Miniprotein binders against Glycerophosphodiester phosphodiesterase GDPD5 (GDPD5). Designs and how they scored, part 30

Target 1, 371 residues: Glycerophosphodiester phosphodiesterase GDPD5 (GDPD5), of Arabidopsis thaliana (Mouse-ear cress) (q9c907)
Amino acid sequence: RTLHPLPVKGPKTVKLQLQTSRPYNIAHRGSNGEIPEETTAAYLKAIEEGTDFIETDILSSKDGVLICFHDCILDETTNVASHKEFADRKRTYDVQGFNITGFFTFDFTLKELKQLRIKQRYAFRDQQYNGMYPIITFEEFLTIARDAPRVVGIYPEIKNPVLMNQHVKWPGGKKFEDKVVETLKKYGYGGSYLSKKWLKKPLFIQSFAPTSLVYISNLTDSPKVLLIDDVTMPTQDTNQTYAEITSDAYFEYIKQYVVGIGPWKDTIVPVNNNYVLAPTDLVKRAHAHNLQVHPYTYRNEHEFLHYNFSQDPYKEYDYWINEIGVDGLFTDFTGSLHNFQEWTSPLPDTSKSPRQLLSQIASLVLPYAKA
Below, E stands for the ipSAE of ESMFold2; O stands for the ipSAE of OpenDDE; V2 stands for 0.75 times the mean of E and O plus 0.25 times the DockQ between their complexes.

## First folded at step 21 (miniprotein)

Design bf (from ad with F32W; at its last look DockQ between E and O 0.51; V2 from the best seeds 0.00; counts 0 for: pae E 10.4 > 1.5, pTM E .760 < .8)
Fold by ESMFold2, look of step 21:
Structure bf (fold): chain B 371 residues (1-371), chain A 103 residues (1-103)
Amino acid sequence: as target 1 above (371 residues)
Amino acid sequence: SPEEVRKLKEEIKRLEDEAKELLRRAMYLRYWLGEYWLVRKVRELLRKLEQLIDEIKRLAEEAEKTGNEDLIKQAEELIREAEKLLDEIRKLVEEAQKILTES
């Protein structure tokens, strides 16, 4: 009698759970320090490197398809300028009081956008992958998380909702925010922070626009995060000052709608002449109001690292995690943050489930049986 | 000297108006360029400028109340520092704008 290969369990196998015992590793636009931002390859690399969450910016095409893309113009991170058939599609629009000229996402259909290829944002990053990857849709992004070999959370930002609502029409009087939440629900996302449903499909919805977060609170109990800009930058939708939105009174108000804040890291620890100074009390005060703190953005290039730490990203991670006490980190360099956490704060349960181990063994045996 | 206080308030408004304009330009740059090192530097310097303007306003208000000439001198020194900082910010904003217009 011949031995049969062990049955490989299908999509119903239990995946390795999201860790919740150390600060979240949040792959800012994917592992974009290495691979162009907001691409399938950047997200798959981040998952391979051990990220807890993949993070995206949501905008819209002309025909109302949600896309993963950071800038409202295509100019800086695509090859749109090399497409002569689009040369007359440049437009000028008022965006937050500025006349901005460029190739806007909402002036192109999804079909047209899919003809474009993504390039690195910064000239000092590796340029070898430029032109290899298309813009992806939000639904494509959701399938990347769904199909991951472990539980990987998602962290979508509702980007420029005023601008999107001005230039894109959705059926039934729906807003940009409605479309985003509707799509999340279509893919099974929901549930309050740390609920069983949330732990199976982890999600944070982020925005710089407080009114968008309050609006979506009527649509979903999924956890929300208020992004906070520099001390000199008012909120774009309500024109509220930094001092106002970081006050104790505002924290007491906004905690009804959000589980945390995502501040620019320099507002937590100010910088002078590329030296970090004494930290503010922002993290301590947010924690006193039961708000998590997920600062942005941690980058490994010397241009972004500080002299106090000999421009060593691991010394900066140690400071932010162990001295400042942040709850998550938006990083362009998923792998380096993951390596730091694996060396300094390994998870108490690092073993795979028995079913996952059997599936892994079966996968290895099956390829060798194909002779 | 009421005339010295009046001139000081005129300088404060000029600095405040230009700081507001540079802030609007920085918000535009933040939106398009994100965390690029020039944008980061511009935002750091704008933060310093706003703090400096607030301190100049505090000194001007106290000088008006007390007539203390030393406070006027202190405010004038800080205005000179604010002007130097403003010049640095303008240069960096123009450099960052070139990134958008040239590529």
Scores: ipSAE 0.006, ipTM 0.336, lowest interface PAE 10.4, mean pLDDT 84
Fold by OpenDDE base, look of step 21:
Structure bf (fold): chain B 371 residues (1-371), chain A 103 residues (1-103)
Amino acid sequence: as target 1 above (371 residues)
Amino acid sequence: SPEEVRKLKEEIKRLEDEAKELLRRAMYLRYWLGEYWLVRKVRELLRKLEQLIDEIKRLAEEAEKTGNEDLIKQAEELIREAEKLLDEIRKLVEEAQKILTES
C-alpha cells in the first residue's frame, strides 16, 4: 500500500496586518465614489484601494435577515419603483418624528430585496455600475472581510435600532442589537480595542443611539463608537441635544461604553459661505477624555469640498490629519486617502522579514560588488 | 399700540411655524443628500433666520414693555427681511427636492 505523501500545507502566508500608526482610512459604504454604495463590488474595490476598514449600515428585512443598506427606504438607491409587483408595498411611518413615505426594507423579505438592483446616489458620479449589483446581507459583508487578501477591519452601524425593533421581531424576544452582536460573534469578532483577538479581526461598532451602545456593552467587549449628527439633531433614542452629548460630563459618562466619537465634520469645523471657519474644541476635548475622533464624510467632488481646499482633497486630508488631529476618516474615496497617506506617511515595510530586507539590500549591493 | 404688538406676535408665530416647516424639509433633504452644498446653504440660511426671529421677538417684547413705536418699526423691517430669507430658503429647498426626484 503506497503511502501517498500528505500534501505539505505550504507555509500559511501571514496576511498583512492592520496598520495602527496613522489615522484609519474608513471606506464609507465601500468605494462608493466609484461604485454604488454597499455593494460587493464597492467593498472589493475599497479593499484593493488600501482601506483599513470597510463601513456598512445594518438594517433588517421583513423576515429578520440583517442587510447592508443605508436608507430606511429603497426609493433612492434601488430600482424598486420599476417593480410593479411591489407598488402596493409603499408605506408611511414615523421615523425620528418625521413621516417618511417609501418602500421600507422591513416591508420586504430578503428574497424580494435580492430582486432589486442598486444605483449611485448622486447623478454626478459614474453611473456605469447602476443596476449591476444586488443588496447584500450582513453575513455576505462579513464574508468579504474574512476572504480579503489582507486583514481588513469592519465598521458596522447599528442603524435606526428603535425603528427596527418596532417593525421587526426576532425569535425568543431578541432585539436588533442582539442579532447584530450574535452575527458578529458567529464570525469570530470580539476582544477589546488593540487586543490580540481584535487585531486579527478589527471591528468598531457604531450607532447614533447611545442606549444601543450601552446595551451591547453587556454583550461584547468589541470597541464602540458614538456617532454624532448635526447640532440641530437630537439623539435617536435618548432625545439628547448635540450640546448635551458633546459635553465633558457626557464624555466622562459615555467613555465607559465607547472608545470614540464619529461626529459630522462640519460640526467640528463650522462652515460659512462654503468656507471652513475656526475649529471648535471638540477634538481636543474628546482626546482629553481618551476618545478617538472619526469624522464623516470626506469626498472629492466640488459639491462637498469646501473652498479653502481649492478642489484638492489632499489639502482637506492634510488639514484634518495634521491640523485638526483626527484618528480616522470616513471617505467615499478610499483610494484618494490611501494615496495621500502612502505619500505623506508611508507604512514601514513590515511585510519583509529582517532576512528579506537583508536579502533585498544584498541584491541591491551585489551589482556593485562585482564591479 | 397694544394692537400693533399683538400683530407683531402673530407675525412672529407665523415666521416660526414656517421656519419649523422649512427646517423639517431641510432635515429630510440632509438625510438623502448628506453634506451637499444646497443642503449646507439651506442650513446656513435657516440659522440666520432663527437669529433674525429671535431679534424680532426681543424688539416686540421691549416695545410691549416701553411703548416705544420705533421698536415696532424696527421689528416690522426685520420681518420684511425674514420674509425675503424664507423665500430664498424655499427656492433652495425646492431645487434640492428636484435633485432627489430627477435622480
Scores: ipSAE 0.330, ipTM 0.665, lowest interface PAE 2.1, mean pLDDT 90
ESMFold2 (binder alone), look of step 21: mean pLDDT 86; pTM 0.837

Design bg (from ad with L33F; at its last look DockQ between E and O 0.28; V2 from the best seeds 0.00; counts 0 for: pae E 11.6 > 1.5, pTM E .692 < .8)
Fold by OpenDDE base, look of step 21:
Structure bg (fold): chain B 371 residues (1-371), chain A 103 residues (1-103)
Amino acid sequence: as target 1 above (371 residues)
Amino acid sequence: SPEEVRKLKEEIKRLEDEAKELLRRAMYLRYFFGEYWLVRKVRELLRKLEQLIDEIKRLAEEAEKTGNEDLIKQAEELIREAEKLLDEIRKLVEEAQKILTES
């Protein structure tokens, strides 16, 4: 009986690790500037374009399957209105004190949601990909990150947890937050920020709901980020003002549960007549409490870019990175931010052995040592 | 007169209630459009309206304490400015709602 030699598993090519030397490039809903938001194609494009993290909004279907979708209603970014069989599914609910009328994600089964197709949110963006891609599950999203050619971080939002817990019920009395954390654990996510476990599967869990972040702190050691809305918006669950949740006293409290904040950029640097004003002390205070600052959202289009930047997104990145000193940027245009960062702050060539780096340094110093 | 100050307080309350409703509508639009320039412009105008309302309140309280009729006239002028600003905000919110319904 000829013993066929077991195929020598070739050397496991070590995936390129997450960078930690420059502000994080966070693909807000993927490369959604180019491809419809929260699609497989938008996330694959963001990974190709060099993002550090892919960001997603987690909602639920009627049958309690976690999906990647930003809006609580399907009306804006899907073709749901073309599906006559769903016309009777339009409902009105209270959402954070607002009566919203639409096709809510939790009124549809995953099978029904998978019949829909996504379109671009903004009419001034490329429309060529409209209707091509379906809504994906959070498990499909986690598979994209797992199967990426390099280490890619994930940045899931626990979105509208109050609303989800009202309208969706999971077996055993589990909350929406339990289901999110269980799913992350199933895919091997966990470990404190910059731990060896985390660096293999980078993760930030974000929410606008402080109570949800406190709750999941008992479930996982993964780093959390408090999202902060406009100065006029109360918190979703605690009804706290912007002034309360951005106070030094609240930062001392919340730093026990979160590693950073995700504020809206126009609250850090106020705007008047489409010009940025003098920055607030928010970043400085957050850093004084050892909180990272990951502002949202950076965009290339004229409709979003303030006049100070002369329609040059690189001027906005330079300002936010070098003058404001942020730790990460949520962007719809991952490739633009990547190109800026590769130009201004290139990553060390980790493909070079320490001996090759030393030989390169020696070759750079040798001309000056002979003079 | 005490009656003119009462009328100013009623008009202030009306402006506050209308501003609050326009803010509610603008926040709904912001949920879909995010940082779209139209929503930014609505929010900028709402902040200017809040400042006008606060100044009208101050003038009404000073008029109530002093009996100065010139403060009442100044408050009435600022109310007319606040109403024009409300009308501008309302038009922008209606335009943004049309975009959302036509998309």
Scores: ipSAE 0.113, ipTM 0.578, lowest interface PAE 3.0, mean pLDDT 88
Fold by ESMFold2, look of step 21:
Structure bg (fold): chain B 371 residues (1-371), chain A 103 residues (1-103)
Amino acid sequence: as target 1 above (371 residues)
Amino acid sequence: SPEEVRKLKEEIKRLEDEAKELLRRAMYLRYFFGEYWLVRKVRELLRKLEQLIDEIKRLAEEAEKTGNEDLIKQAEELIREAEKLLDEIRKLVEEAQKILTES
């Protein structure tokens, strides 16, 4: 149940630093195209594949322990339904105007959550690792980044803070957001974007809730990213429309609190009948306000690639990086994005081992191999 | 006739209102699918529906201007096609809802 720590540096060697000269490779829930999301194995694979940042979603257990988990219910990505001892733990709660029934994370203690095993979200992904890995805590996630053999950034999302604050009691009059920032500080995170401290331990704190980002701005100068949902979804905390939060006036306001936005990629480039349409001006306007743009989510499977790209994820990366001009990409397929960037925009060679070079070459051919 | 055009406009409004509600339901259900897959599928079908609704609106307006009853019949055929798409969207959203509310 404990993490398997990675060995870190010898005497006075300095870890390979984070690159900041090409768009960020952001391992969305780890390398989860291959290994079940939000697991130690998925994060270790992403680090091996050359990610710049490992990304997680933070929710809470019943007893206030921060966990790495995406859905507020356990049903889709765990084996909770096979645990007969939990059969009466299903509950129905109002979640943003919908009555939802399921096994909610905040109805289980950490001890109970640790009995569960993670599985792949999509049946068309590799199922061989289902049932092998437990839910990990945010502290376990932080130790993965700390123990990496190179500088690897972290990208935690304060997930659904309204729901977490509603259903979990936070001691001392504090909030879910306070616990997240306190934990980051405990592990030495801080510092403004590109400062010396930030470059040593890189971090973006993301949320769909603008008030959570404004709130933590009084607690930390760490860079923040406002996530932006579909055009039909108001913000959960302030009930503001997409049009309002993507307006020039709002960008001028929010830029004092955030360094960037993380919009759903279909709101940047709309889609019709699985073809991308002409892009909006969202990226250009964000850049005019000195906001980075890190869209989500880039996935290699046929189910997610648009016909314009001929089912080739490298054409999608080329379009988003070189035509649209994004500053980072949330990907389920860390390795394919890394291989594209190494091929098209290589960094200075810092003495890759022969094994690392051979692994990189093999990764370039595997997506196209047909036995 | 003016009465038939009025009824077409009422039917267009009904189709638009239900499509909007189904999209809203799909967007909120995504917390439980964890991805935009449901949203992408619903939006794809809704864009086909919007094209049909735009054609129905054009036929209804031209029928109002000209009094041509053949345009009303064409609009009624497209309404049947639009209802088929709406049924597909409704079933998709209802199935997702049923999975989350039942064991």
Scores: ipSAE 0.000, ipTM 0.375, lowest interface PAE 11.6, mean pLDDT 85
ESMFold2 (binder alone), look of step 21: mean pLDDT 83; pTM 0.811

## First folded at step 23 (miniprotein)

Design ca (from ad with E35P; at its last read DockQ between E and O 0.91; V2 from the best seeds 0.00; counts 0 for: pae E 4.5 > 1.5)
Fold by OpenDDE base, fold request of step 28:
Structure ca (fold): chain B 371 residues (1-371), chain A 103 residues (1-103)
Amino acid sequence: as target 1 above (371 residues)
Amino acid sequence: SPEEVRKLKEEIKRLEDEAKELLRRAMYLRYFLGPYWLVRKVRELLRKLEQLIDEIKRLAEEAEKTGNEDLIKQAEELIREAEKLLDEIRKLVEEAQKILTES
């Protein structure tokens, strides 16, 4: 009886692990500074450029398929206006207390959405990739992260959940939030922050909707982040003011459900006439409550880079990392941030830096230090 | 005169209609740009313009009741300030509009 040699599973080339020793590089909608936002190409570019996380906005099609797309309407970032067959699909809906008229994603089937092509949002960006790439599904996005040559984290936003639940109905009375979490679970996402399960498939779930974050806390142990808009914007679902949701009392409440906040950077460090002012205490207070701070959005262009930084995005990164002390940065230019981080804070050749060991130890001790 | 008060009311209505259109444009820009310092500045200036228009309205109503010509002159001076503020807001809205890729 010839013993067929068991196929020696060749050494499973251990994918490079997520770094945890420096602030997270978060590719906001992928490398959208170079390639149109939320495209396969933008995410592949961000992975090549060394991002820790790829970020995406989750919406739904009419047929309840989860898509990666930032706007509730297709008007500005797609060629929808060139599709004469869709001209009658323009609608007006209440979106966060405002009537918006446009081509809403939930008025189109996935098949119809897949006919469209994405363009750059900003006029001053490279337009050469306009019209090349389609809208992708959330499952396609999860496949990009799975098939990456290294461990890449994902950062999906549960975007406009109130609007999605109004206009899209799923079988069995499932909510938009249920569908997002079920999809994440299907791809093997879950586990608490820095757990062995999480480190294999890093994930933050973000939303501007506190009720959605509280709701999904019962569905998954994956870490959540509360996004915070401008000081003049109420929350999407609870109608709470910026002052309410950035109070110490609210941080004490919300830290039961979230591991951090994602504020707009210009609320942490106020701006007047394109100059940064003195920083607020928001980061210090969030840290005092054991909340991470992941501000948005860092951009290299003159239109976004405040005059204090002298057209040098590395001055902005240095300020936010070393003076403000943030835990991650949402950037449209993941390669620029990566190059800055490799220059100023290179990762140790040994895959377990003392800080990674300390952060792992801290994550193991933190559940017991609250007892 | 009743004719001066009528002219003042027509100018107030023009300022209100222009402010409303600029607010609509600013809200559109806020939606597509997200939080942005220039759009925030536009919204702050629009609030100042609304307060200025409300004061002009108050002066016009008081002038209509009292027949005081000095209140008409004060309202006309504030209208000139409101027009300068509108021009600043328009310029900033146009600057913000140039950020978006044309369709």
Scores: ipSAE 0.638, ipTM 0.834, lowest interface PAE 1.0, mean pLDDT 91
Fold by ESMFold2, fold request of step 28:
Parts: structure tokens; sequence; C-alpha cells
Structure ca (fold): chain B 371 residues (1-371), chain A 103 residues (1-103)
């Protein structure tokens, strides 16, 4: 008589590596065109859809826990207003020179934040998921990338560092930037761009605050990206103009600290009445200084897709990738960008499993998410 | 006349208060939408409105100083232009607001 064998673990497999031969697909707050932003479900969907990087915004709770959340206030993308126990927690603070009133992340402990549920930011996106998902921590975000079935990069933004450092204290004189870098190191992140270590655990650290990027350059050699706002918006920490921070002189300076810039796409190619105009030379000039360009944010909806593209996101991707020549795209629509890239810039077959190849063929005929 | 200047100053305060509220709403939308072409257009129109209001204020101050009634008439025409611009800004702000999910 023969007994059933015990379950055995299969051999550990080498994960499929990050592609570096075509522009990066950067899942801006996850696949948030389909699933509410900054949630586990949005990040898992982005990974399933073939993203190269999952992207998050890092803020802090009252008790100093790093969370994945975009706005400094909970009001627009959570159900905080329906929680009567929190009704007296609304506050007014100065945020970058403007008084903002709302429920601030740093006025709530992680335990309190975990009782909230996320909702869609945009009315025209799918509302059926509202109230289904909690706020996640940065460590939870890191485990999603670590446990992915392929190598998936991460792209954390140090969000509102002046505000966070003003309202949250960590032991030992540590500041917000220190905690972000310490957490990254705890999970094994490090190494310069394209080094062996980086390729195993890919990472870009982004910020609108040049001083935060210079500060963390003393803590880690991980690649950094300077985010750039609209032409009328000075830097939050140094009060430098758009013209200054996009000058050739500034690029020559900042390239010692960053590997790229993340400008708003409408500053690269101006827009008038939802029509794109002639492009600037910003990408060419950044490239002349060996800086990558990863613009934000590519969105498929009518409200965001410019009329020149005839409501076809593939025309937008073709323009930005093949005419403008960007190095990565922050997209809310991971799947549509992935399908475009698989169609126009396929990876070598030796880098894909049979299951991945079959999935990619199927994805070419499926409708794109609309929400 | 002093009465006409007083009325003009009342209209200037009303325009300033409305422009301030529209700016607050535009900055709210800017914060939650991020940079966006429609909100950039709203900000451009708000800058034009601010310029009109400043010019109306200058005309009112000079009219008070000199008693020149033609300056009052000029200020009143600019107030009508500012009201048209306010209406356009309101329409665009409402259009952009519809993008956000109701709280």
Amino acid sequence: as target 1 above (371 residues)
Amino acid sequence: SPEEVRKLKEEIKRLEDEAKELLRRAMYLRYFLGPYWLVRKVRELLRKLEQLIDEIKRLAEEAEKTGNEDLIKQAEELIREAEKLLDEIRKLVEEAQKILTES
C-alpha cells in the first residue's frame, strides 16, 4: 500500500528581468484608470498588465508610519467624511504658502488610517470599487514588488517633504527623507542606475524638491529623478523658477545628483484648448546632458487625451515615444501602454515564457479599460 | 462725484472678493487634479481679471483725487469687462470640478 506524497516545493525560479530596451511603463499610482489609486489591487493589476515600475507617493501618519497616499488630506479619495468619530479632526495648515483645510494624513495614526476606505478620484472612472480597499503602507507596497512573479521596479515619490518634516517627528533627529531611505535599504534597495544590484531590485526615487534629492544623494546611490511642475510654479523648497531648473546650466549641475527629470508633459509639448502645439526642445536638451525624461501623466480619457490624437491613446504613445523620444511614461493606463509597446517594440522571444507570449497575444484584441 | 466713487469702490470690493474665491477654487482643483490644461486656462484668466481689477482701482483712486467723471465712466466699462471674465472663469471652474468624484 502506497501513501500520498507530501506536497513539495518546486525549485526556486529566476524571475524575468526588467526590460531596459524600450521606454519604461510606469504605473502611476498603480493601474488607477481601472482600480482606485495607491491600493494593493491597483498595483497587482499593473503588475499583471505588464508594467515595468509601480509608482507611489509617500506621506506619513501621525505615528511616523510611511503610507502610500497622494494628497496631504484624506478628503477626496477616502470615505473619511463618513466616519463620525473623526468629525472634529479637520484642520487648516499652511501647505506651500496656501492654507488647506481638511483631514491631514499626519493627524491620524496608522491604526486610524487603516479604518478608512479608498474611492476613485475621477467621476468618469469606474466607481464600483469605492469603499473596498484600505490605505497601504510603504512597506506593504515594497512587499508587492518583492513578491511579484517577475522583476518589477518601484518608483516612490517623497511627497511634500517640507510639510511632513514640519508635522512629524522621528526618534534620533531623523527626518522624512531618512525614513524613506532607511525603509528602502531594509528591503535591499541600492545601487546606481543599471548596476547589478539595481537590476535585481530596480528603483527611481522622485521628488519636486531639489534639496530632498541632494540630501538623499548623501545616503544612497540609488537613481533619483527631479519632478518638474508647470512653468509658473517655482520649486517648493528653493523657490527656483521653471526657466532656471530647465536651463542648460542647471541640468549640468543637477545631473550629478539625478539621472533624469519628470516634467509635466504639457511643458514639453504645449497645449492650447486641448490641442497639442509644436514641441519644445526640452527632451533634446535633457538628453544632451545625459538626463532621462519620464513625463507625467498619460491618461486615455477624453478629458485628458488631446484632440490631435483622435481619441486614440496609441496615437499619443506613438507621438511621445517615437517623435518626442521620451524614456518612460507615467500612465494611469498600464494595459493600453503595455499593449502598444508589445505591438510596436516587442521584447526578444528568449526573454518571455510561453504563457507570457499567449497572454500578450490575447491582450491585443481585448478592449481597454475605461472608467 | 463722491457718491459715484463710493459706489465704484463697493464694486471693486465685490470683484476682489469673487476673484479671491475663484482663485481658492482653482487652487483646490490644481491641488487634486495636478497640472491640467483647463486649470491652467482658468489661472490665465484669473491673472487677466486681477489686472483689470488693479486698473479699476487706479481709475477709482484718480477719480477721487481729481473729480474727473470720465475716469468713473472708464472704470464702469472695465467693471463690465471684469464681470464677463468672471462668468467665463466660473463656467470653466464648474467644468473642471465635474472631473472630481463627488465627496
Scores: ipSAE 0.468, ipTM 0.748, lowest interface PAE 2.5, mean pLDDT 89
ESMFold2, look of step 23: ipSAE 0.282; ipTM 0.648
ESMFold2 (binder alone), look of step 23: mean pLDDT 83; pTM 0.808
OpenDDE base, look of step 23: ipSAE 0.427; ipTM 0.717
ESMFold2, look of step 24: ipSAE 0.012; ipTM 0.450
ESMFold2 (binder alone), look of step 24: mean pLDDT 83; pTM 0.823
OpenDDE base, look of step 24: ipSAE 0.569; ipTM 0.786
ESMFold2, fold request of step 28: ipSAE 0.327, 0.381; ipTM 0.666, 0.711
ESMFold2 (binder alone), fold request of step 28: mean pLDDT 85, 83, 84; pTM 0.823, 0.804, 0.828
OpenDDE base, fold request of step 28: ipSAE 0.625, 0.636; ipTM 0.832, 0.835
ESMFold2, last read: ipSAE 0.258, 0.000, 0.256; ipTM 0.650, 0.134, 0.647
ESMFold2 (binder alone), last read: mean pLDDT 85, 85, 85; pTM 0.829, 0.832, 0.829
OpenDDE base, last read: ipSAE 0.609, 0.024, 0.620; ipTM 0.825, 0.468, 0.828

